VHH binders against q2luc0. Designs and how they scored, part 30

Target 1, 332 residues: q2luc0
Amino acid sequence: MPIEFEQTFRNFLMEHQEKYNRTYHFLILMDSIITAAQRIELYYRTGALKGNLGMAGSINVQGESVMKMDDIANEIVLHYLAASNRVIQVVSEESDDIVDMNKDGGRYFVYFDPLDGSSNVAHGLPVGFLFGIAKRNLDGNMKGPEDFHLREGNDYIAAGMFVIPTGMFTLALRDAGCWRFHADETATYVKPMRMTLPDDPKKWELSFNSANTTVFSEKVQSWIQVNISKYKFRYIGALAGDFHRLLTNGGLFMYPAIVKHPDPKENRPQGKLRLLYEANVVAFMCREAGGDAIDETGTRIMEIKPAGHHQRTTLYVGSKPIIDELASLFKS
Key: E = the ipSAE of ESMFold2; O = the ipSAE of OpenDDE; V2 = 0.75 times the mean of E and O plus 0.25 times the DockQ between their complexes.

## First folded at step 16 (VHH; framework vhh_ozoralizumab_d1)

Design S5 (at its last look DockQ between E and O 0.49; V2 from the best seeds 0.00; counts 0 for: pae E 4.0 > 2)
Fold by ESMFold2, look of step 16:
Structure S5 (fold): chain B 332 residues (1-332), chain A 121 residues (1-121)
Amino acid sequence: as target 1 above (332 residues)
Amino acid sequence: EVQLVESGGGLVQPGGSLRLSCAASGFTFSSYEMYWVRQAPGKGLEWVSEITWSGGSTYYADSVKGRFTISRDNAKNTLYLQMNSLRPEDTAVYYCARDETTDWEYSWDVRGQGTLVTVSS
């Protein structure tokens, strides 16, 4: 009997690119992103083995470990993106300023959060590496490359997420679906599985920080009161983990505005999550899986015109019937 | 509409030189990365060289590296290929191509009739 082999990510991507005489620029970029993710996973696993988890007991020790891993992850992603020679500029959650790379020969803008949920590192729990990708616009009517980095989510051509250290990689490609891969025993990503949000409401989950319910808007509080018992509730408190599960089961993940906090300094009327490398990423992935995403005003996340590269937003992402219901509520 | 017109081909002896030109119209030439590709008799299209929109970076197939030089004049909407130390293996119809896009990748397509380069004794 012949040996059976799983399809690799590289072969999957090559098959989805065979429309024209191709240049391999995107394949090289994705190889660099995957290499960065694998290096981050190595540092995560090595840190756990060397007793970073056993240094618990002091918040300062735990806090220092989280901060160090964030810096390492950021440096790894920046290194491999630069080495690809395909990236014009990056926006990183860990970098205050835009990072210039290959401004003449690059073709892509990359938006990334190298270690989403980094507080989980001290507990040995999963973290995420999130990324979004836009192409340089070749339209002669636009100004030079510096005007391209503030892209709407609708301009992204791909977005994806690695869940570390589980070996899970999910990539959405514009108009080509949302696909999940698993690293095999040789660290090769294999077995593309098309992700489509389930149509069956019995599978749907609701995910949000329920402890914040009383500080959300009255509209959101009322919606929760009516709807919380309709769905299974799941919340691990990290965007990457909660969204990873949402792609399997459907439903709703939300991070509403905080507007009624007793201490006004704790209000976040514009939301907590970052538009370019968090909200747009999960919104793009969700759309390719048949879902949708809106903000507190009912505006589609991917239609928001960014004014700043660290801009925040509220987020409601998930199964389209729920999102449509919320959009109507917010616009009433 | 987009037009690319190749010229400068001809018959040349091994070791000789030729300079190809590509006149571009119907689009903003200075906004696009450009390619030279070639088709040898009985073979498919082969990527030869690439130049960035500003001309700041150039790339070459291993078979021509060190012998060919791609350049552009954005003021004249013209792409060039200087071919030195020509070999019989360089015999082909040469085409210029504009950078084209797919959903997440870049590509190119042949639009002109090309210009024939024949390298023989």
Scores: ipSAE 0.234, ipTM 0.658, lowest interface PAE 4.0, mean pLDDT 85
Fold by OpenDDE, look of step 16:
Structure S5 (fold): chain B 332 residues (1-332), chain A 121 residues (1-121)
Amino acid sequence: as target 1 above (332 residues)
Amino acid sequence: EVQLVESGGGLVQPGGSLRLSCAASGFTFSSYEMYWVRQAPGKGLEWVSEITWSGGSTYYADSVKGRFTISRDNAKNTLYLQMNSLRPEDTAVYYCARDETTDWEYSWDVRGQGTLVTVSS
């Protein structure tokens, strides 16, 4: 096969910014994120080969406690974000508290899930590294340069995800679109492709845990009953993977509230997914791809003001016509 | 009203030094990253240097690294640019600027009237 040369991610971003002769803080940050992703992938691959990933609490042959893959991934991301010196604070799925980094010199807030679909690791299935980025506020009315408050989705300047170990990197930039890159033979991300949800309903897919249908709200159940036959059904069981497909085919991914479980203790009226590093991330990406995202109240995900760094939310994300329909339903 | 007033420019020989100052008013100076940008004759606006809100970090264009030093005094609402080893190619109007963007790009639309720096033998 003839050697094909593709534009690299780095070149893509540099060209985009070249005309302005501006600083390269965002590029440095992205380099750190990419490097983290590559390291995570390395551990995933090597761990999988060794057969010791996903065995939480196991002891290796040397008698040492084996770290969980999610913890390893988290440490990797934290390391490289810190090393970038561009990050003020981090919200991680794996960290109980907000992590302070370069508060004085940093520019960005980063929200991330280092290993979405962690249950897949044990089975050698794909996982996701999700991240959102917000920029420090330029608010002269606040005491100090930054309020250090949690940001809503609309405040994100970028969001993206890595599908590991498939080598798919998708990045959305505010008002600049959603772009997918592929790892080449050198593990370099190349071949930028703009992602846009297709308008053709024949391509649309529904993605949700259908086993939970009976425990959803009546409105959601009714909607499913009407629509389940209209679209193809696909469900991997991980946000990153399912959303990855959604970006290509359009349709709907949803994670509804559980409100009718036979065991009341199993109800999840607030949803399962986390707002800052899961829902906002995919919502932002989806928006840049021409779609939308709402919660079960019909509120746009990106407009939700976070009350906490681990706030949960319901999620409906996908093609705008479906989202609009659902929004109307929920507000009725 | 936001005001940025640059000073300290002038004519200097190659290899010489200048120190620019920028007096800021009308906003919380300490809340903003500040920038020096320059515009040479016939050229567009060029980024020169940046300093974070606290002064904890500084950044420079490759063309001025090792020669220029940005600093700030938040108590005095003043930005500085120490320019050493000046070169003819450094000739430009220098502006003190504040970024107004909330995204991953930069905008230096908020800037002073500038101060002319001419480096010539």
Scores: ipSAE 0.451, ipTM 0.783, lowest interface PAE 1.4, mean pLDDT 91
ESMFold2 (binder alone), look of step 16: mean pLDDT 80; pTM 0.812

Design S6 (at its last fold request DockQ between E and O 0.64; V2 from the best seeds 0.00; counts 0 for: pae E 2.1 > 2)
Fold by OpenDDE, fold request of step 18:
Structure S6 (fold): chain B 332 residues (1-332), chain A 121 residues (1-121)
Amino acid sequence: as target 1 above (332 residues)
Amino acid sequence: EVQLVESGGGLVQPGGSLRLSCAASGFTFSDYEMYWVRQAPGKGLEWVSEISWSGGSTYYADSVKGRFTISRDNAKNTLYLQMNSLRPEDTAVYYCARDETTDWEYSWDVRGQGTLVTVSS
């Protein structure tokens, strides 16, 4: 059989750049991000076996302090982003403050969650690496670095995720669609496939922590009661994994506010997920795939103006008909 | 109106040197990244070099790395390209270009009329 060659991710971007005489900054940045993902996957696969992964403060077989996988992943991503020399500033889930990188020559801002679903590591289940990207000089006249954490989802030019160690890489580009790539036998990402949420409600799935149903708002509980029998229910328990399924099947992933917990201290009226490096990322990707995303006020996620770089939000993301219905409900 | 005017091109022997200049006007020069791009006969536009707004960061195509040096004087609104160890394959019209944002990348669509550099024995 003749050898079949698949288009590589690099070629996917390069063709556009060459066709329209564009710079190579985004390509270089993405190469760094991919490298980071590959390194994270390496640690995911080998760390437990080598005794290098575990609880923070534990000692490995070599007598060294063990880092959490989250911290390792964060360090890896920061290293390669810095090495790209294309990043101005970074917001990471694992960093309290904004991280400055190349304020002079950088061209992008990056928001990322290095390890979504960290609880899955101990069980050998998939984890996610989420990232969003914005550009410098939105109006073309700003000198120097911009205020990074003031960027709303609509200002992103790209967002993506890796589901590790599945070999799945999904990238959305502003006004250019959501694309999934597959790692081949050489760990090269290939075979771009455009992702679009299906319009067929028979395929749609609901995804949320059903154990929390009684602590959601009355509106949300009522909605669940009506709709839980209409759609299939699937829940992995991690944003990246559940969203990965959503991109294929359509439906709804939601992370509602907790407002009726018996212990008032456990309430989370603002939600749990982070706006910049979780909610905006999946909202952006979903939008490019033909869906939408809102918070529990009915506001589109990508229109939320951040008040801080670790701002929390509720999340409803998925097929437009469901999102529109929920938006109407929340605004009533 | 944005204006970019290149100068310094000419005929030079292989191994020789040239210094190109670009005079910028009609915009705040110090706020923009700047580029040199070139077009050889029968070929498309090729990126040559980029410099940050402050001049602190520079980037080069592999084909010119180690031979060309991009610099700028923001007080004079001028961009420079020092070209050393010139080769016949460096023969092209060289354009000064201002940074423009587009899609997820940037562009050099705003550029001058160019200056011809010919490297020949």
Scores: ipSAE 0.771, ipTM 0.899, lowest interface PAE 0.5, mean pLDDT 93
Fold by ESMFold2, look of step 16:
Structure S6 (fold): chain B 332 residues (1-332), chain A 121 residues (1-121)
Amino acid sequence: as target 1 above (332 residues)
Amino acid sequence: EVQLVESGGGLVQPGGSLRLSCAASGFTFSDYEMYWVRQAPGKGLEWVSEISWSGGSTYYADSVKGRFTISRDNAKNTLYLQMNSLRPEDTAVYYCARDETTDWEYSWDVRGQGTLVTVSS
């Protein structure tokens, strides 16, 4: 059998650059993001074996500073984004404030969650590194300097996710599809696969925390009662893992409002997931794979105008027929 | 509506200098990244240099680094390229371009007639 070589992620992107009179700014940014993901994987593998990371994410250390893995992951991503010299500002799940970088000469805003599902580290289970990217100028409209970091999901030009340490990387590009890569034996991401949600309802999966069913709205509870037996149920309990699977099989992932909790302080009517670096990311990726995403009011996730960089939202993401049905339900 | 007019080219000996200018009109110049690109005889377009909207960040092709300097005057809507230590390989038609911001990457498109730079002895 002749030797065959898989296309690398870098060559996949380079074809666009060379064909269309483009710079290398986005390619350089993506190289930094990939390098950050590779370093996070290294710390996952070696930190857990050597005891350098806080397993289970919670430690009571007195009289010394001990970094948790999510703090280490955040530092790694911030370092490589800054070194790219291409980023204006960052919104990070692990940073209370926006982080300024190259405000005068940067080209991109980056929104990221460096370690989604970080409690999984204590169990030796996969975690996710999620990111979204917005451009300073888009479609001839000025999307300007530091005060414009509050971008709608429709202004994103790319969004992606690494599943760590499994070697899976998925990237969606504005109007150019959603693509999955895997790391080969040299840790190079290869073999672009176009991701399209299946049209066959027999493949569709339903994913949500079923333990919360009685504390969802009456509309959502009733929808579950009618629809739970129509689809396979799968739930790992981490956005990255559940959404990674959704892109293959189709169906619905949801994180509804909590509105009927017996202890009213536990209600989350605004949702739990973060708009800029969680919901917008998966909504963007899902749209490029032929799906859609809405909130509890039936509003498209990517149309939400952010009011704060850590703003929460409810989320319903997946195959268009299910999302359209839910949108009609929520608007009635 | 968008217009870019290049000037300042000419014939020069190797080792000489030239300063190119680009007059911009029909858009808000200070909102855009700006580029110099060139086309040598019988060749395709080659990216040469780039400057951010504020002038705070500049980038150069390896072939011109240390010899060329891009700058801008946002009050005059003018882009410049100072070209020193010119070589015969720099012979080309030089064009300025602005960012055409339609996808995830930054791009350029040639709009003007360009200005010819010839470096020969």
Scores: ipSAE 0.389, ipTM 0.742, lowest interface PAE 2.4, mean pLDDT 86
ESMFold2 (binder alone), look of step 16: mean pLDDT 81; pTM 0.813
OpenDDE, look of step 16: ipSAE 0.495; ipTM 0.801
ESMFold2, fold request of step 18: ipSAE 0.386, 0.302, 0.222; ipTM 0.697, 0.682, 0.655
ESMFold2 (binder alone), fold request of step 18: mean pLDDT 82, 82, 81; pTM 0.821, 0.819, 0.814
OpenDDE, fold request of step 18: ipSAE 0.549, 0.709; ipTM 0.811, 0.869

## First folded at step 17 (VHH; framework vhh_ozoralizumab_d1)

Design T1 (at its last look DockQ between E and O 0.68; V2 from the best seeds 0.00; counts 0 for: pae E 3.7 > 2)
Fold by ESMFold2, look of step 17:
Structure T1 (fold): chain B 332 residues (1-332), chain A 121 residues (1-121)
Amino acid sequence: as target 1 above (332 residues)
Amino acid sequence: EVQLVESGGGLVQPGGSLRLSCAASGFTFSDYEMYWVRQAPGKGLEWVSEISWSGGSTYYADSVKGRFTISRDNAKNTLYLQMNSLRPEDTAVYYCARDEHTDWEYSWDVRGQGTLVTVSS
């Protein structure tokens, strides 16, 4: 039997570029993102599991300190995005301020969470690197220089997720589907597989923090009571891992508003998840896989107009029939 | 209507120089990345060079790097290509092209008649 070789991610994208008179700006950006993910995975495998990178806090006589894994991941992503020369500005979960890069020659805005579920590093559990990408709009649809980075999810041209250290990479491209790759023995992402949410409700899963059920809205509590036994319940408590599984099996992941907490300071009526680099990312990926995503008011996540780069939102993401049902419930 | 008019081509000897111009009209020139592409006899289109909307960043194909210089004058709506140390393999019809804002990648669209550059002894 002849040796079989799987298509690489690079070859997957290059077929598009060559066929359609495209430049290589996006390919170069994606090479930088993949390189960042590979380096984060290396640090996870060789350092974080052994406590070498982020578990010690000593400062030596020259003032150098050991950084936590999430800070290291953020620096890695920022470095490779800057080195690509294709990025105008970034919004990072780990950076309070917008980070300027190549404001004149850049082509893309990038929104990222470099290490989703970073507390899981100490437990040896998977974490996620989430990203969303938008283009500079030169034809006058922008609201001005101060909001260049504030794009609706509908303005994203791509969004993706790496599950670290499992070697799984999923990328959705606007109007071109959602595609999953895995790292081969050389850490190269290969074997593009188109992701489509299953149509069969028997495969669907519910994923949410069930311990919070009594502090959700009455509408959400009632929906849970009717529906919890209809689907398999699966929840590992990390967005990247729970969404990765959801994209395979279908169903619903949700992080509802917290509105009935006994301590009012613990209420989160606007949700916990971040719009630009968490909710928009999984909403975009889900849409390209045939699903949908809404917030607590029934508004599509992708249609929310951001007012701030760290803005929070509630999230209901998954199979379209479930999302449509929830949207009707929230608007009634 | 978007119009791109290339000029400045001609016959040159190997090692010679030419400066190509592209006059743009029908759109806000300073909003767009611009490209030079070329088509050698019997071949497909080849991307040659790109310049950012402001003129601050430039990119070149490996085959022309160090010999060609792209520039733009946004006040005159004109794109330029300075071609030095010309070689016979540079013989082609040269087109300027405008950036397209259509998907996740940047692409280019040829709209003019081009200008012929012939490099021969």
Scores: ipSAE 0.234, ipTM 0.650, lowest interface PAE 3.7, mean pLDDT 85
Fold by OpenDDE, look of step 17:
Structure T1 (fold): chain B 332 residues (1-332), chain A 121 residues (1-121)
Amino acid sequence: as target 1 above (332 residues)
Amino acid sequence: EVQLVESGGGLVQPGGSLRLSCAASGFTFSDYEMYWVRQAPGKGLEWVSEISWSGGSTYYADSVKGRFTISRDNAKNTLYLQMNSLRPEDTAVYYCARDEHTDWEYSWDVRGQGTLVTVSS
C-alpha cells in the first residue's frame, strides 16, 4: 500500500503563494506562532502531569516560584514573535502596554490572547491561543514603521486559534477562507480542511453563559426566551472552545452586555471580551467561514474602529441568519 | 509611475566583486522595503536579499549570505547590492524590486528591467 501523505500547513500556504512572487515573511511569522503554540501545549501537558498548573505562588521542589500558565504562555508567544523579527508591535491580553518588537524592520502587528479559558487549566480542560495579524500600511501615506496598531477587524490579514491540547489549529486568511489543521504524530499541522458554517438550522447551537440571562438587556432576554428552545445549547465557558464548536455546527455564540446586575459595579455595558485579540479574531474567522459577527448595537465587529488596545466589546458571532436577525433587533 | 532602474552588472571572474545599483522613482522610496531578486538561465525568479525601509533589517538567501550585502540610501532613492566572492552559480539577471502589498503576504513583483551579472572564468 502506497504511503499516503497529508498536506502540511507549510505546503498549504506555499500553494496559495506559488502564483505570486511573494516573500516568506508571513510563513516565517506563522511558523513562530505555531512554535509558540506547540510550546504552550508542552507546558500545558507538563504542568498538568505535575499538577502545578495555575497555582500562582507555588514553589516547586527546587524552591523556585512557579509562574502562572497565562504568564508562561504570554512569554512564550512574545519570545517567538520577537525571534521572528517580523513583528512591529504586539498587543497581548497579558500585557498592559503595547509591546514594541522590531520597529525598524517589522511588517506585522499581532494581537493575541495567549490563554483563553484560563479557568480550564486547573481542570485539564481545553484552552485557546487566539491571534490576529495586520500588516504595515504601504500605501505611501505613512512614513517608516509607524502604523496604527489599532486596526479594525477588516484590516486583519489573518486570524486564527489553537485549541490546546487537542491539536486543532484553525486559520483564516483574508478572502481565502477558514481552514482547520490537525497535529499529526510528529506535532506537524496537516490535513487542511476548509471550514464553513452549516446552513442547516437543525445543527445550530447556542452558546452563552445562561446564568447571566437576567442581567442582559430586555431585548437580549426576549430573544433568548424565543430562541432557547429552537437550538441545542452548548457552553464550554471559553471563547475559543465555544467558537471551535460553532465553526463546525453553526449557530450563535454571544457575550452580551451586562446591564441589569444587582450590583451596579458589576455591570459591563461595553461587554467583557476584548476587541483586538478576541472578538476581531473570531469575527474574522467566522466571516471567512461564511458567518458574521456584531456587537449589541448591531455594528459588525470587524468594522469597529478601536479606541484602545484593550477595548472591550459585546460579541454575537455565528450563522448569518441569526446574526442578521439580531442586528435587526438591536437596530430597532 | 514607479520606476526601478538597475545598473552595475557585467562580466566578472569567479571570486570577483560587483556592486549593483538601483535608482528608484515614482514613489516614496523610504517607505518601502526593497529587494534584490535574480533569474538564472532556465530558472525562475529567486529571492536574493531584502532590506527594510530604514535599512535596519536585512535578509539574505542562504546561497548569498556572507557574500552579498544589501544597502540603501533613502536620500538618493538608491538601492545597492555589494556582491563579493562571486560564483558561477550567481550568474543571472538581477532585478531591483519594491515591496508590494498583497492579501496576507508581501511580494516583489514591482521590479526593473534587470542587469545581467555573468560570472565566468
Scores: ipSAE 0.474, ipTM 0.775, lowest interface PAE 1.1, mean pLDDT 91
ESMFold2 (binder alone), look of step 17: mean pLDDT 82; pTM 0.823

Design T2 (at its last look DockQ between E and O 0.63; V2 from the best seeds 0.00; counts 0 for: pae E 6.6 > 2)
Fold by ESMFold2, look of step 17:
Structure T2 (fold): chain B 332 residues (1-332), chain A 121 residues (1-121)
Amino acid sequence: as target 1 above (332 residues)
Amino acid sequence: EVQLVESGGGLVQPGGSLRLSCAASGFTFSDYEMYWVRQAPGKGLEWVSEISWSGGSTYYADSVKGRFTISRDNAKNTLYLQMNSLRPEDTAVYYCARDLTTDWEYSWDVRGQGTLVTVSS
């Protein structure tokens, strides 16, 4: 038998572009995003090793300054997005202000969190690189309002995530599905697999921080009491990891409002997660896999009109039957 | 109704020059990225050149760099392609197209009959 080669991400995307008479602008952007992810993985492994050596007590590594890993990841993503010449502006979890890039020749807005679960870096545990992409509005102009980057999730054309350093890459494409790739031995992403949430409730998972149950709203607490024993409970405590697993098994991931905390400063009635580069990303990916996502008012995440680029939201994402039940509960 | 009308094609000797025009109507021309694409006999569409909505950025296929120049006049709703140093390989029907905004990729919105360019002795 001749050697059989797995389809690469590049070939997968190019097949669609040539079949539909499309340009190569998105392919160029995606090449930059993948390159950034590969570089982040390299620095992540190096940083984790240095952290382990530092934990060994009296070892003195005289004179070397070690940049914080989330700063390194942010610099890598910004560099490759700028080098693509395709990006107008960026919203980054690690940047207080919007980052201007190619305003005249750019075509995309990119929203990203370069190290989701960054507290795990010190422990050498997996992290996520999450991103969302919106296109430049046509029929408008480039001199729009200062907040032109504030796009709702329904304006996204793609969203995805890398789980680092495991070599997993998942990309959802508007109206074209959610697809998972893995890195082969040469670090090339290969073997596209269509992701669809399972219909079998026996596979479904429930994922949330159960230690916070008593500080959620009464509606959410009551729902948990009825439903906690119906599903497999799984919780890593990092959005990227928990959502990555959810796409395989189905069920529900949630981060409810915190409204009953005994220390009022710990309440988060608007939620903890960020709309543009966390909630919209997983909501978009989940929809392309046949699921849905809402906030604690029952509003679809992707319909929320952003008022600020670091805006927070509550999040309920997963299998449609569960989301529909929760939407009814929240609207009643 | 969106219309794109190409003109300026013809028979030309190798090394010659030709200027193509594309008259646009039925949409706000100055809001769109515009393309020239071509189709050689028995082949699919090939991207040739692109220009940003303002005209500030231009891009070319490697096969035409340094020989072709794309431009636009937003006041006249017209796209142009100046073709110099023409080669037999440039023989094709040339179409102008606008960028589409409806999905995750940019797609060519080809509407016209095109204009035939034949480069032959």
Scores: ipSAE 0.038, ipTM 0.501, lowest interface PAE 6.6, mean pLDDT 84
Fold by OpenDDE, look of step 17:
Structure T2 (fold): chain B 332 residues (1-332), chain A 121 residues (1-121)
Amino acid sequence: as target 1 above (332 residues)
Amino acid sequence: EVQLVESGGGLVQPGGSLRLSCAASGFTFSDYEMYWVRQAPGKGLEWVSEISWSGGSTYYADSVKGRFTISRDNAKNTLYLQMNSLRPEDTAVYYCARDLTTDWEYSWDVRGQGTLVTVSS
């Protein structure tokens, strides 16, 4: 029997080279990202086996201080992005400031959350590595300090995520769709599948922290009351995991503003999720999969101009009919 | 309107040298990575060399490494390609190229009319 070969991620990207006269810089960048993800996964697995996935300051079996996994993941990503020499600056969830890399020769900006769903680590549940990518000089019309300004989602050229340790890699490319890859036995990502949100409402799922229902806005509460029985409810409690399901089944993931908390200090009118390395990432992927994403004002996530690198936002992401309905509601 | 005008091509003997120039206009030259690509008779377009916007980074196809040098003068809006130790297989129309779009990858789709380089004994 002939040996069956699956298309690799590298081949997937390479096919575009001849057609569109593209360089390999993006591929090189993606290799660095993939390598980082693989290292994080290895660490995740190793740590889980050794019981070292605990809090910073724990001592390993060798008597050594153990770093928190979030920090380790961040350092891994930073290392490989830097090594690629293709990145100008990065915005990381784990870094207070924008991190400069190759300012003089870099080509890309990378926004990432190295460990989404960190609370899952202690329980050996899946975590996410989220990333967004933008290019330098999108229109070539702006002279000045090279893109010290933050990019909106529409300026991203790619966004993706790894669900670790499942071996699932999902990548969206601008105007080229959302694709999921699977790690094979050699840890090579293969078998590209285009992801499209299903149109069948019977498959749609709602995903949100239902415990927070009472602290959402009246509009949101009313909407939930009407719709909670229409769709299946699924909630993992992590953006990456929940969005992973969403890409397959359609529906809605939402992270609303908290505006009615009994303790006013616990209110989050601007939302909790970060715009650049969480909301934009999933919004971009969702858009390429045929869906959409808005904030609680009805503004499309990808059209939001960031005011800061850790800007927060509310998030509603999913099937277009639901998003349109919500957008209408919020603008009313 | 974006314009790229290549010059400097000609007939040279194997082992000879040429310096190509590309005059750019109609866009902010210093903001773009620039490329040299070539098309040999009967072949498709081939990437030859790339230079970053600042000139700080250069890249070369394996076939021309060590022989060709890409450079730029942003003040003059000019791209250069110094070609040394030319070989018959280097015979091609050479194009100056720029990235076209905000696609997920850099490209070299914006090109001039090209300049012919012929390497023959």
Scores: ipSAE 0.565, ipTM 0.807, lowest interface PAE 1.0, mean pLDDT 91
ESMFold2 (binder alone), look of step 17: mean pLDDT 83; pTM 0.828

